# VHH binders against Dynein axonemal assembly factor 10 (dnaaf10), part 6

Target 1, 357 residues: Dynein axonemal assembly factor 10 (dnaaf10), of Dictyostelium discoideum (Social amoeba) (q54e33)
Amino acid sequence: MSALGESNNKQNGKEILHNYVTKKLTSQPYSCQWIPTSCSVVTVGKKTSGGISKGDIKIHQLEFDDTSGDPKLNLVYENEFTNPFRCLSFFKQANQLQQQDNRKFITGDFNGQISEWDSDICDIPIWGVKGAHQGSISAIDAYADNLVVCGGKDGTIKVYDTRIKPNSANDNNGNNSSPISTFEQTNKSNCWSICTNDNNIIAGFENGDLNIYNLKTNSIQSTTKLNGGICSIDSNDRSNILNQFLITTNKSFISIASFNNNNNNNIEFKDYDINKEPNQTIWSGIYSPWNKKDNENIFTIAQGDGSVSMYRDDCKLIDKVLVSDLPILSLDYSKDRKGLLCCISLKKQLSILISPC

## First folded at step 1 (VHH)

Design f1 (framework vhh_etentamig_d1)
Fold by ESMFold2-Fast, scan of step 1:
Structure f1 (fold): chain B 357 residues (1-357), chain A 122 residues (1-122)
Amino acid sequence: as target 1 above (357 residues)
Amino acid sequence: EVQLLESGGGLVQPGGSLRLSCAASGFTFSSYAMSWVRQAPGKGPEWVSGISGSGGSTYYADSVKGRFTISRDNSKNTLYLQMNSLRAEDTAVYYCAKGRYIYSPTKYFDYRGQGTLVTVSS
């Protein structure tokens, strides 16, 4: 049989992108991220037993066998919680490669609750908001050490400051915390994707709406409609998220968008068809934090066919690897070790990939 | 302000047992996961075991599974490592660490103690 993680670059005697280690999980992960200043990956998702669905948080550490030198993923934490988790974000900084001492992350769950966790604890949330959304939180992005932006099935986008603690001593999860901003859509489409910094929010919706909000003026700056639901948004520069950003869709294409600084209302979109098959979901896309040299942007996408593909910013394919026979849902670059990626699949798998860029 | 003090190391014969202790102060002990990390002579640091803040979940490196048991007493702010069926390869300085860090010879060593030496030899 064909091996999982097959790559065309290996057939040509070149090893650029390959599957380094894969581990089967006891739960379905929906999101994965590297823990800052570590070689550990956190996954959040859903564990179903006897018709009951619970939230699941796992932390795996990338280790090497002392005898063989082979990589392995060692489970260093696992716990179950009341609500299944949908999305996950560590706090991002303007300089993504600067050492990040903050190992706290935010989760959004299927019941509309936000929770903040310390990855060194994970037993009890440090902060949270119950009923932040009506129904599922589908997108979350955290920035600096205190800004949390969440979007959900109710079509709203809410902004929280984690420094604002609950007014009630009986509210351990901060469910009395008010958002500092709320944005509501006319069409109330599910918010599937968010990318934020101190100044702007870029939000993508199931109906193809792409909205840009200005946090300083607390107002909408731009609205565009793409021909596909917007699965993910990532910026090549968190200090200026409007410089260039990557959009992935559920209609077999991606879009690379940028603002022209001489016209504050004009966004230029360049659309690229990724797959020849119609309606394939491109679940996630992220820019490499490492290749800012020579002004070359490199990004990697997670595909519904089970592959992970790496491109230059003109959408020129660098390499592709097949990781699973089911969709890859989430990707993250290590900010501590160049060339390490983690990803999760719908086949309950966590994989570590190696890339020289 | 955070202080971790290891004790209980010593010389033991192969097949013997030792219990290590770590006295913690300067933080809310029950709120933090704790780990044991070791460094053998001439080798890099190796994560050995971890325990959740509540003590409800424990994790082990494959090299020590079935032989070592991590535990904690949150009322005494103390972490323990019970080491059974000790082997020569277990010879190392053992460190108590706040959180789930892999030890690194870089600035990623946050809040580790001074260590306690375990020597497994004839």
Scores: ipSAE 0.005, ipTM 0.392, lowest interface PAE 10.0, mean pLDDT 83

Design f2 (framework vhh_4orz_3)
Fold by ESMFold2-Fast, scan of step 1:
Structure f2 (fold): chain B 357 residues (1-357), chain A 119 residues (1-119)
Amino acid sequence: as target 1 above (357 residues)
Amino acid sequence: EVQLVESGGGLVQAGGSLRLFCAASGFTFSSYAMAWLRQAPGKRREWVALISSGGRTDYADSVKDRFTISRDNAKNTVSLQMNSLKPEDTAIYFCAAKYLWGSPRYDYWGQGTQVTVSS
């Protein structure tokens, strides 16, 4: 109650973030996302048995008991694949709340392979590229219905169009397709984070490099160095990713960056210390697609201490929940149901969180 | 209450055509894969055609190039256009829904509609 100064009390607060249901998994997930037009979550990751590591794709459906109202995560699909998966992306749109018919997603694996899957099938990739990167693909972002941008341990960024068929007549699943663009860095740092649209790519690297590329000119637009490895990048507006974007780091801080519309080379960074202990990893950060008030941006971060924290503009804490005693690696907002988030932890857990946004 | 209601069945001559309809209610139709299955006298139920929530289609070899499955998410309907019908296509045709294409289980079933192909 705000009149009694109790507005931040979790039992009496208006904005309560809480763990709704958690399920233990038989594999280690590295990424999770809601399937569009559904109450189902895809997780991709790694299953190790007898010293052999394989890829794992699971789909869980959020169900409710009509009598008790209790939530359940029902495993409705599971399959194993040759290579462990590192990252996952459904296709983003300029309007994130627009109902989408495209239920296809892209995976990047630890062996440098990209694969496209139909979430309604998942048995065989419908498109893919073997050897897209040397070593692991560390970041992937998909946009519209055909654009795929990936970053890897080899320090390169590659752009693919899923409509382009492979040049080899005998290729299955689109293997060995050529990229439409390739960007290389001098220092060859691991590309940990990607955020893209039709016009621009923002890429973050382990060494703290933040590069912005223009896809129309096929050239680098800006280079900046942050004081920490860049774990994630997200935009509050995919129609113009340069208006404002959220950066999380492995040095206990986040940065909110924006372009000056009168000078494309001037990026304003506002840095916020999240953890008192230095060198804590903030694995992921995402903007809410659901805005409560005009000019107010809400975002949520996944922390190495096992917590998930939600913030308003100027990094004002709304609420924080401890989900796991091990790091939370990935987060996603439902675009179909306001107030639903999914997250995964290093403790082989998938959790559904309820939020007011 | 979840319902799948089939219509469009009947008697047709060999070489003829029929179009089956399934009207869905009580669930989020656009999120479900929709299927047509059939059961001939004295045989087990067999899958005929499947359409994903995203519009991808698959067909049993016995009906490929003769049958076409389609859906209309605005009307919550799935249809099966059956061309070049054969006496062996005689069966009760069932509409079924499942949340995930890769799931071996169907979540919802219709009561079925009879199709009889003569000669």
Scores: ipSAE 0.000, ipTM 0.177, lowest interface PAE 16.3, mean pLDDT 83

Design f3 (framework vhh_podentamig1)
Fold by ESMFold2-Fast, scan of step 1:
Parts: structure tokens; C-alpha cells; sequence
Structure f3 (fold): chain B 357 residues (1-357), chain A 119 residues (1-119)
């Protein structure tokens, strides 16, 4: 058991967002997430050696040095794979703090392959789909232990059930499964972001298109266009309908979208400028799984200027920390330890942040 | 030959504590990772806790209640089990793994020690 004290993240008696420990990596990570029921972070990305690019999976454990007592990130697993990895998702639940014992995660790679990994094993995928997309998988979201939704550069969105085993009897197609649903775009824009549950998929595209799909009818439910490429989508509640969601863009703004109760069941968008000039990419934004009291949602964003910033639902800044002099690409809250965040930067760094929530 | 011998199991009441020990012999102890697994009747064997060097990993169901530790001088692994629940009832196994792979590729197993949590 790792013991971590929240009392060490205070300034003048107030809790502040701060950089707890940072470690330089031997590879470029593109995504990071906390492993459930641990103080370990998995990162996936690309390692280039001798002109050859390989996929890289690393697991770091947050520990304390035996001599100094200082926090450190101890590399406990590292392996290389054929294809560079682009995106990563653990399985999300309707309740973000529901005790989740599923330690499996899904990766999407630059060659269009999906793979499922057991974080306790990691050396061989336990499920996968080769050629799920033509070209890179740019977005992936996993839900309820078996649902995997992926979007790619080819502009398609595909839905898989991991309980359906790959067809091992096919000599030409290898270990391939068919999707249970496929959605195509008439304008083949790169699908940069996905957020899903059992009933709906919300997909965001490079051209600013935001589409909502109904999984029961296998059809598009809603289409909206935002004034910037949609870098990330996260929902504050995934139980039945995606009622409210956070959108980050590559034009220095975020949007908070919610469904209204009228005959048209339309989506209300509230746009907030984070930084107007120069335009920056806001690579990721996620809702805190903690602090749901008073019907207020707290969220944190990863910024192209190297900062991580925390806001309230009305987009009032709580705190901001500069983590890197290069963009922060990915961000995740621990669901096991309140106040822990991990993030990765384009400077090949993994950082652990202490959060006031 | 490689040997792992578990001890410390027994019958305890809910809320009590037990410490399991695993004595290793026949190889260089410090070169390997170790795990505790358990198997209840009619269930598959599951990982409870693992240790590689100073790094530890716990299953969700035991996190905050169980602590894995190692003593390289004694060639031993321990599992301190606090706040025991009836659902912790199982045969507990010690396993040796590759040092660079803390939670997978276990190649040797002990015979197991029974833990029963009931009145």
C-alpha cells in the first residue's frame, strides 16, 4: 500500500494545484491513465531508435525514495511493440467513483489496430482487431467492461464488444472481430475525440463537427458545428444519457454542452475563451470524479502552453500550474486517491500533480 | 529446486488480522518479483497483491486492508491481512515472477495456505 498525504499540498493553509514529481521518459507518450486499484500510471506512445518507430508501454509506480523520502516515479514495466500507440482508455463506469476492479485497457495505434491489455500482464494483448481503421486511430473510449468505441483518420466510428472473440480461424484476416456498429461521415474529417455510454456516442472531429449517435437505433441523433477542431470530450455522468459534457478545442476555447427539456430536446452550448491570442490547443479536459456536492462540477484542462488549469462548472478558474514549456497532451484523475492527477507533455515527461479536488 | 512454502493461514473471525508468510529457497531471491494469489471454491485464481523491488500492487477488493512486503535477508514474502471479511475466505498462494515484470509471468507456485473467515 502506498501512503500519500493530502496535507502536503497546501500553501498558506489553502490547498493548491502543484507539481509533485516529474520524470523524463525515454519515449514520447501520447496518453496516460491511472491503473485502477493502484498508485501506478500507464503511458502509451512512440519510441524511436535507429530510425525505427515502435510502440511503447510504460508503467510507473508512485513511490518514496528509501533514503530521502522524496516522491519518485519508479519504472516497474516497459515493453516495445510493433506499432506506435496513439490513444488509451481504461473502461469507464456510469459512476466515476464506482469501485472498479477491471484493470484492462484498450489502445489504438497509428496503423489502425485496437488492442486490449491486462495491466497486470501487459506483454501480450488479450483481445484485438487488426485493420479496425484505415490509418491512425485518433480517439478511443471504453465503457462498462466490454464496449469499445474508436474513431480514426478515415472519418469512421466503430463500436466493438470485447466479449466477441476475434475470428482465429481466418487465414487471411488473422485475429479480427467485426464491429457491432459502424458510423460513416460524408465529410471524412479525422475523428479526434469520443465519449460513450451504453446508449450514445458523442464524437468530435478536426473540422469542428460534433455528432451524437444513438446506439439503440444505430443512427445519428444530432449534428452541431463548433468554431474549432474538437480535441476532447468528457461527460460528468455516463449512466443513461450523456446529459452534460465538456468539449475542448484547438482554438483556445472550451464549450460546456447540456441537453435542455423542450419538445426539440436541443443541446445548449456555453463557450468560454481560455486564451484569445495567440490561439492555443486545449488538448484534453476531464471532469473531477470527486466534489459532486452542491451540484457543481469541477474540471481540469491540459493546455498547449504547458499549463494544467482547474475550473468550476461556471468556468471560474480555481488554480493553474505550469508543468512544462511544451504542450500537455493527456490528463487523468486517480479514482483511488483523491487529489492525484497524472499528465504527460510533448517534452517526454510524466508528471504527478496534487489537486485541491 | 525452486520451492515456495506458505504458512500463517487459519480460521479467524471477521474484522481480525492474519499474516501469511512465504519462504523461498533454491534460487536467488532478490532477482525476482512475487505475488499473492487466492482461489475460493468454484472461482478462478486471482491476484491479491504483488511486489517487485520496492513497488507494490493490490487488487481493488483488498486495497487499504492488505499489505505485501519482502525480507531479502530471510528470503521471505509476507501478506499482512487486516479487517478480514468472509469474502476473503480462500486458499492463498505465493508465486515467483520475473523481476522486470512485477505482476505477470509467474513461473513457480507454492501449495497454498487456507484462510477461512467465519464465526
Amino acid sequence: as target 1 above (357 residues)
Amino acid sequence: EVQLVESGGGLVQPGRSLTLSCAASGFTFSSYAYGWYRQAPGKQRELVAAISGGSTLYADSVKGRFTISRDNAKNSIYLQMNSLRPEDTALYYCARGLYKFPTYSYDYWGQGTQVTVSS
Scores: ipSAE 0.000, ipTM 0.128, lowest interface PAE 20.3, mean pLDDT 81

Design f4 (framework vhh_8dlx_2)
Fold by ESMFold2-Fast, scan of step 1:
Structure f4 (fold): chain B 357 residues (1-357), chain A 120 residues (1-120)
Amino acid sequence: as target 1 above (357 residues)
Amino acid sequence: EVQLVESGGGVVQPGRSLRLSCAASGFTFSSYAMHWVRQAPGKGLEWIGNIYYSGSTFYNPSLKSLVTISRDDSTNTLYLQMNSLRAEDTAIYYCARVKYYPWSGHFDYWGKGTLVTVSS
């Protein structure tokens, strides 16, 4: 990166979010995340050739052209795998800006397989489970160095510890590992979203069910129904994910939710409509790891209209940028460089955005 | 500051065994895959093998029956056990950590190396 100004966009006192660089990809990405302690982005998705769909992992490094100084996304790794990938998670920590030495990530694929990858090697998964779910894994979240929570089309939520290996010598690197916990939903709706830590799992479903599980008791703590399918869940505090969390839906609204701690398992929801006509899916929403101080909570959403919008506090818009004419599916904040975001669209593109905060 | 310090090298007789150690500091050792690499006099670098944080090991097929890599995450130490040493195992031995480049051999931190001489 150049000077400090690349992470600080202001014009006439207005905070500006802008598209810094966009690159067209040879595959359809479904998820993107920054690799910890780097300026590299991993994308996972699907590559279709001759009617055959395969999994695709790409790593792009954000670089600057030596002659022009312009930003460039340099492809440093690409490989194909048997199953198309649906979702991706690096391991989250209680403090999101804590030194992120763990550069391993988990993928969930359309055939129900989970795999763990070392982003420094990436050639062969270091751990995995075939048949973790029946059908597609639609949601995955990884926490600390070993906890993996996944959900999918079969309506179950499964919790794995990556330190537990299968009992077969020369098996396929974890092919038959057992989950340490399994939660079955009463109505088997597709699990679209998961947010986890050491104590709790928050899971969102296509039918609008929002379930909260207690990992210490291995039981459901709360069930609530929202008026739209729950596309994403993120927390502003991974040490206590029940303090406040952001929900995005497929009915042009988001909700900011928190537990009422007055001795009742009551969740308080504040709903905000996002340009309700026409109806759009809000595919992803994430809290900024950089702005957590005293009513300075900042979050960014990925919209079905192709835009990315940044908000503070009571859903007050900071800025909105149009990135694509097709939906934006996934977003991630850099934890190494303040003000950098990556996103991918249904138009097979990877974009880097600069935020004013 | 990331540091890797190898130890345990020296002169050893053919047919004997030797264990090398690598002390790691300045990063969360238990979260990284670690590698052993050697360089014999007048030759290029030769990859020996690696160990993932899960404990899974992968070896150079030419060396698989002769070496074992292990780790102790409680002491932040990486080990290389070598058995049935021969003169051609004479080399400087390095431990290394991989950077986000996604193929083996792209290392971001190396130790200074420890010399193993197999003779007399």
Scores: ipSAE 0.000, ipTM 0.122, lowest interface PAE 18.7, mean pLDDT 82

Design f5 (framework vhh_rezetamig_d1)
Fold by ESMFold2-Fast, scan of step 1:
Structure f5 (fold): chain B 357 residues (1-357), chain A 123 residues (1-123)
Amino acid sequence: as target 1 above (357 residues)
Amino acid sequence: QLQLQESGPGLVKPSETLSLTCTVSGGSISSSSYYWGWIRQPPGKGLEWIGHIYYSGSTYYNPSLENRVTISVDTSKNQFSLKLSSVTAADTAVYYCARHYKLFGTPRYFDYRGQGTLVTVSS
């Protein structure tokens, strides 16, 4: 044991949310996530060259200059693929902060294909479904080690099991894995957001519909309509449906939805206006995996004005930082290192932020 | 609990390569929160950072030593090693392996260190 660090002797620097490092990318990212076991960030998106649009996967490692301590984003992997990517999900684990083998992620592309990748070897997908949706996959959520839930522009929600492999005796010699469940919407609105929670699927739509499905019974349990398109949904605990959900919208507000612990189907919504101007998009919102310490719920949102804002509990502002002059589309907390956030903007930028929590 | 232990020859001849191994127990080396590194203390001098490695194999070396230093990691054995080439009497020191947390503009924060091993460079 070292005399240099046995006690709580961490210096987190300033207790403010701030931009630590920003890097301009050669592609337009649409989604970003930390590799849960690493200080590396995966971005997926679209690279256009000579009028041709392709899919792009990049992995950047957060590094520090040895002399100055200054941060930098080192590109450690990039590759191009046939279809532009729209969305990205690592498999969500019940134990978010103790992950050994969480190296696999799922992508959904603009042509309706899902693909599974190993972040150590991204050259070829290890699983996939061609034509999972008609048109773009707009939302994807991977849960446990094998469950993939995707929503698309065609208004459907489909659930796949990655254990069903092409070329097995149960497949007809091809990439024709069938979904284990399919849910359709009457209005066929674009499914913009998905969150999987204790065998329930919570799906948000462009028209403001918020639907809850039960995967065990393959049936709809609840439908509610919010006053705005639902851009993102996140759960503060994915192990139990009797829990709290953060919902962001394209109408300048967020909603915190809570289930009653009694044996009833009552869902309480608390709406919070984020911007004074109407119709501003709040593209993403996520709970901190570190937020259960000291009995606080901490969450961060990505705003259309280029800001990232951090809140606690009943939407009490901790801090806000302006990251870009264009919208922030996606953000993620590090599960490996407390106090780090990554985000991407419509200005082809990847930023790392230091969080005060 | 986490423990780091240095091992390797205590005597190296001038111009030869110094080789040390650090064995990590009570914790996994395959963690992206930490770098694993080497520091030394020559007799009568302060601590000098040699370099460190990330479990992916990415290395960071002291510029004054970088042309002589190689650090490698073996995640399957939960070990990392130091090779320092072309040694002289000035490389005589107590060598420590250490875990480093890179904390927001403080480039080297040690939260665990081995007991140290004396390496003497002498003919």
Scores: ipSAE 0.000, ipTM 0.121, lowest interface PAE 20.1, mean pLDDT 81

Design f6 (framework vhh_etentamig_d1)
Fold by ESMFold2-Fast, scan of step 1:
Structure f6 (fold): chain B 357 residues (1-357), chain A 121 residues (1-121)
Amino acid sequence: as target 1 above (357 residues)
Amino acid sequence: EVQLLESGGGLVQPGGSLRLSCAASGFTFSKYAMSWVRQAPGKGPEWVSGISGSGGSTYYADSVKGRFTISRDNSKNTLYLQMNSLRAEDTAVYYCAKSWPYRLGYSMDVRGQGTLVTVSS
């Protein structure tokens, strides 16, 4: 037998979605993502000590114990910052599995600041904008190596290019970059979800508004209202046009949206009830980057009941696992290791899950 | 120019203690997390311990938990590693580093010249 013992046998025999390792954290995470070209996970969130709330960034590496062979999450970095963090995004690419080594990520905080971090350092931000939003940034998405889209409680969506240096001549505070685009809503609602590429932004709001913007014309392309607040949006293809996307809501349903082949300005929505009980929040939903070539879309959702569920095309359930007795807020697929997911819960836990596909 | 200068290494018997120091210059020391990394002869680098910029949070590799203590004095721009209950397997060159080695096979972006610790009878 191998030095990995029982953990090696479980790894070889895994055929179902299951909890591989869970670690209790000293802070409340709100978002988690795998660091590209690594077996490490970043979590960002809030740490409260002595009545003071601060931002917290942790990096855990997935390792195996030399004696038992059991998986473990080794804390390799932690630091505290002034503002609690709400959301996190690494830079998405058209092909997520062939990305060059870009290990930078963007955070949005509860005070309206965005910051860019190098995950190999994480000590001070390498770029940022103070007062990007009035109040909390609730959604952030980054694309290519420089495009950052953020939305927040003030109901606006702002687009930044991280290559634009802060200009002291144009700003009263001397440290802020101006957005390259700003979109405002007629009926202001908290922007809870964003999905972007070079051409389009899809934004989801607390009131159920779903808006699609064209970045080349700086104009709204489509507006639709769903019967629930839109918690997350993800696309199965980020090249040139966002043709199909997954929407999760706070009303126990998801929607799969696609463009009509006869008119790319018309969108077809297919709604699927996930739970019989109404008003359950489906906090996050993401497409697997690993199954696109099989012409088979696989996606996973994070639920308010503490479960994570995996589906095939047309919302056919593959498997479901209960991870926590409190909501799962965020999840991410590894782009370096097929079958690994990370997720975080309101119970201050980071979990690594093994996927059957 | 970032400079890190390690000191305090030497020959010690198993069960003994050593305190390592790292003098830092060329950057705002209190704003950066710092780490200790070691490299045994013929082996790759191993992360040993880390400390946040404020000193409020400390982290250790499982191989050294309960035996080593990392600390810093931001007024002196100095990082410390107190090593107790030393074992033969602790024999290595110890480096002070500004960055964490988040993945195997990647070099530290900045480290000093190192200080040799030899644990033998």
Scores: ipSAE 0.005, ipTM 0.181, lowest interface PAE 12.4, mean pLDDT 81

Design f7 (framework vhh_4orz_3)
Fold by ESMFold2-Fast, scan of step 1:
Structure f7 (fold): chain B 357 residues (1-357), chain A 122 residues (1-122)
Amino acid sequence: as target 1 above (357 residues)
Amino acid sequence: EVQLVESGGGLVQAGGSLRLFCAASGFTFSSYAMAWLRQAPGKRREWVALISSGGSTDYADSVKDRFTISRDNAKNTVSLQMNSLKPEDTAIYFCATRPYFSYGKLTQYDYWGQGTQVTVSS
């Protein structure tokens, strides 16, 4: 019972963004990402049985049926864990199209635990911090091979380096429980979104606060308030100070932020409304890593109406596909195979989409 | 051009130790899980040890606590330290790789080495 969405470029009579294959899952996924150097997708989420909620990790490979040649999502790994998972991040690099050697990913759960997993074997975490946050971890972003930034319901942002072992003189827990940096929101609000590199963190909050922090000075660099809770933040270039970024909100609008070329300390925001009637949450938005055209940014958003929409630059619509009759919560571009997107919906579905970029 | 070359096999007495090596080339070694499999005379190949791209390890029950798998990403090598060897460990040992492994199961491997013979005398 998939909502099979279809998109067509009616000018050319050609479909350019389409639902390639959809599979119903036995659990509710909250986040999905492609595994580097593979055609496999990790989903993390929640499995509820008999009133008890547990964590769930599944890995599906995109394969082709030997008889029909049709695409299929083959379940190659699944396991249950004590705490339901809320968010997921593989380690991002400055150049997203550089072949990534690191197949490890970080999860944040509803109980405030952060864990690092090896995607080749997801049985036991290889690193973790219990009680990283009080309550749910709502946002996580990993950068390079060792930097992990998490934000949560307690309104704090914590930064960890997976290579740093706690000094026994200052850590009686015997684990990597001590962050290298902690940032507190003055008016404590749930940190719903994070985007980072080794110099800066951009954090978005439920109350609409958007803060940029400098990791070198351990201080806030700028603050702005948007008219809606900030659901996701993504940067088209992580090699710099996060100079260009996409923000999605729970008030049916997105904002595209960019540094003024004449003043790199000032950020310009351009707001675009996305179907205000009915009001919807835009759960996620990401830049395409395959942007190879003249100074052109391509991005895709996951919508509360069950659609996935792709845009150029000034929010010019390329195409839109209806994937589900329930919200799309998360999406990811393959960095290994151009034209592949994965997304998940509140209808317990994993879909693979074909895109032109 | 993917190549896996095993070495370190030989004849050893029961209770002895051997260390096997696998030199890999032609692919991004650090991105791939590596496995050791063995084939005894007249039997099918069986999995014995696995190390993931991130360093997580798993072992067949028959070798658990006796064998240790490790990798050196700077040298593109994987090794298998075999202690307390038994006559039933006699086999040709193969190095193998694939981009992804299913947990606890031997799946189809992308690339196989030529193998190195291990003989354990009584």
Scores: ipSAE 0.000, ipTM 0.236, lowest interface PAE 14.6, mean pLDDT 81

Design g1 (framework vhh_etentamig_d1)
Fold by ESMFold2-Fast, scan of step 1:
Parts: sequence; structure tokens; C-alpha cells
Structure g1 (fold): chain B 357 residues (1-357), chain A 124 residues (1-124)
Amino acid sequence: as target 1 above (357 residues)
Amino acid sequence: EVQLLESGGGLVQPGGSLRLSCAASGFTFSSYAMSWVRQAPGKGPEWVSGISGSGGSTYYADSVKGRFTISRDNSKNTLYLQMNSLRAEDTAVYYCAKVTYEVSGTKYYTFDYRGQGTLVTVSS
């Protein structure tokens, strides 16, 4: 890695959220994440050449130029695949700052296929399921070292264990690893967002449905409807019941939801309008793994206006930066270096941001 | 059964060179891409280099590009890694890895680097 995470830009004696380096890509990324125990970012998306659309995986390493000392994003891996990629997930842990030795990630593509990749050993997926969904996989979330949850345009949610190898008994039937759980929706809507742990799945849908499933009983636990399509879901603590989570929507608002601890499964939703203009998409929102003493929750959102904004408890703005003149689609905190964020935009750009937290 | 046996590691001073070998058996060696993967103390595996089954294409991690050379001898079922200009950060156990191909109807691949690996220690 590098000694990066330092900023020379300060306001009133503190670091400001700013764009440190931006690189134009040859493909359209749809998701980006930091590779654990590295200063490298993986992006997955779509590359169109001569009217043909293919999948694209790129890994960039944040480095310094030997002569100038300037930061740069060096392309260290690039490959094309048959199907465009829609979503990406590394395996989340209960403690977000837990040392993460697992450098494998899961992709979901527009043709319904899941694949597992080792970021240290590229080229060929080490596990996969062909036809996991009918149509696009729109959301994917991985937990611990083996649990993969995916949601798709077909309105279903499927849960896989990567330790289960494909059945080799009949080649003519296209032997695939079977899901350990499948949840079907009464009102079929595209599953845009998923957040999971060993006990629960929280899934958000295009029509505003928010469903909570219990993995121990393989049943739906709760359902509610928000006034906007649910673009992303993230939890401030995955070790427990997923008792507090951040929801972003395509109607200019976010919601912070929490479980009531009084032995009733009541969920309290607190909505915050981010923009005065209606119908703006807030594509992604994530909690900082670098929460401060005194139980302060910090989160950052990716906005359709090209901005990245950082908030503290009760949706109080810490700072905001304009990264692109087109929407920011995805962002991720480094778990190895405090103050580093990566994000991608619809303008085919990968940016590294330095944050005050 | 797939067998991979790494050798050639040892203690070397910074700036020195080592050549690693991997003897492969139990599969048609020339039909598979091969890779070198290393694991430094206290860290997860890091991919170092890869070579196609024919030897016509090679790839390298940026951390070793220009210093390491991967090669293979398909007549001897042997994979090589020539390591030059070694640095302290190259200290790791080095494994050779077989890339397995698609299982019918499912994209399921695995990297088989069974064996003890070979320890490379770069220190003065």
C-alpha cells in the first residue's frame, strides 16, 4: 500500500472531503469496491465495442509516480467476459474493521449469472451459478466467507453457500449449485438492494417494498412500503439482528430505520429529504466503518447530481464534494486506511476521495 | 490426482535472485493455465504471475513486473518463476496453482495449490 489517507486540504483546521485523483475508464463501471488489505480498487461493468456489449473487470492500484510523486491509478488487471456485470460484493464481516484475509468477491451479471472471483488470482471464476435468476441480477451481498444473497429483476431472492459444489450427476441438465433458500415475491418487482448477515436479509424493491427475511426459519419476518424505489441498504452493525440500517431512494430522500428493543418487532423509520427537488436518485449510501467514540454514526451517499455527501447522526451534513457532472453510482470505504473512499460515475470515471472521517 | 511440488526457495539478500520450480503431475499440463501465488506472513494470498497453457501469454502483478519472469516447459511438466532484484516485501511462501476449467452447465473453477509451497526470505 501507500502512506495515503493524508490530505493537504483543510478548512478551519480539519480535513475536507475532496477528490484526490480521478481516472477515465474505457468501460462503464456499475460497482466499485476496495480489495481488502490493499490500496487496490476493483470495478465491474460493461464495455461496448462495435455495438457488442461485454462484461469488464478492472483492478486499479493507487500509487505515486516515481518522478513527480503525484497520485495515480495504475491499471494492474483488465479482462473482458461474455455478460455485462451489474453488481459486486466482497464478503462483509460482523466487525467491519476486522482483519479481512478473504480477497474473493462475487459478481452478478445482466444475464442472471453469479460468479466468484479471487482478486489475487484473476482470469477464471472459482465458483458460479449459471441461470441463478431469470434476467438481470440487480443486487448482491456476501457475508462471512461463504454466504451469497442475490436479488434480481424476476423479483426473487436466492441464498447460496459457496462451499456447495455443483452436482455433476447430469451434464445435459446444466448442473448448478442449488440455493439453500429461495424467497419469491407476491408483487413481482425488481430487487434493487440487499443487506444480509447470518440471521436476516433485508431486501429493497423498485416499487418501494422493504422486506425482512429470517434465515433461521426461511420465512418472511416483516414487510413495509416506502414512498420511493429502494436503491441501497446498509447496516451500521452486521453482528446483531441488523437492528439499524440506512436506506437510499430514487425520490430524493433517505430513511434511517431501527428496531425497537422492547421485544416487539416494530421498526421505526425516520425519513430525511436530501434535495428540495423531487425524484432525484440517491444511488448508494454506506456507513463509515470508522465510527468515533461516543457512538456517532457517520454515513456517505452517492447522488444523481454527481455529488458525494457525508453525514452524521440525524442526517446532519459534514461535507459535500462535486465529483462528476453525471450521477455517482457506487462508493466504498477503505477498511484498511481511514479516510479513503472510492466511487464511480456514469461518466466512466473512477475517483479516489479523501474524507475527514 | 493433481500433484504440485514447489522448490527453489531460500534465504537471499536484497537485490539477489532465485529461480522457483513447480513439478506438476496428475493432469495434462499443457492444457491448463498456471499461476504463481504468494502468501506473506500474516497476509492473505497474492497473485504474482500467470501463463497460458501454450506459454504464448504471460501476465504479472505490477509489484513484480520487470523483475520476475514466468515460464513453463510442457515436455517436463514444469513451471518456473525467475525472480530478480528481490526486495524485502517479496518475502513469502510461493505456491504454484493449476487453473481448472468449467464443469458442464456451471461456471465453477478452482485454483489447486496443494503442497507446502516454497519459502522465500529476502533479508540482509
Scores: ipSAE 0.000, ipTM 0.119, lowest interface PAE 19.3, mean pLDDT 80

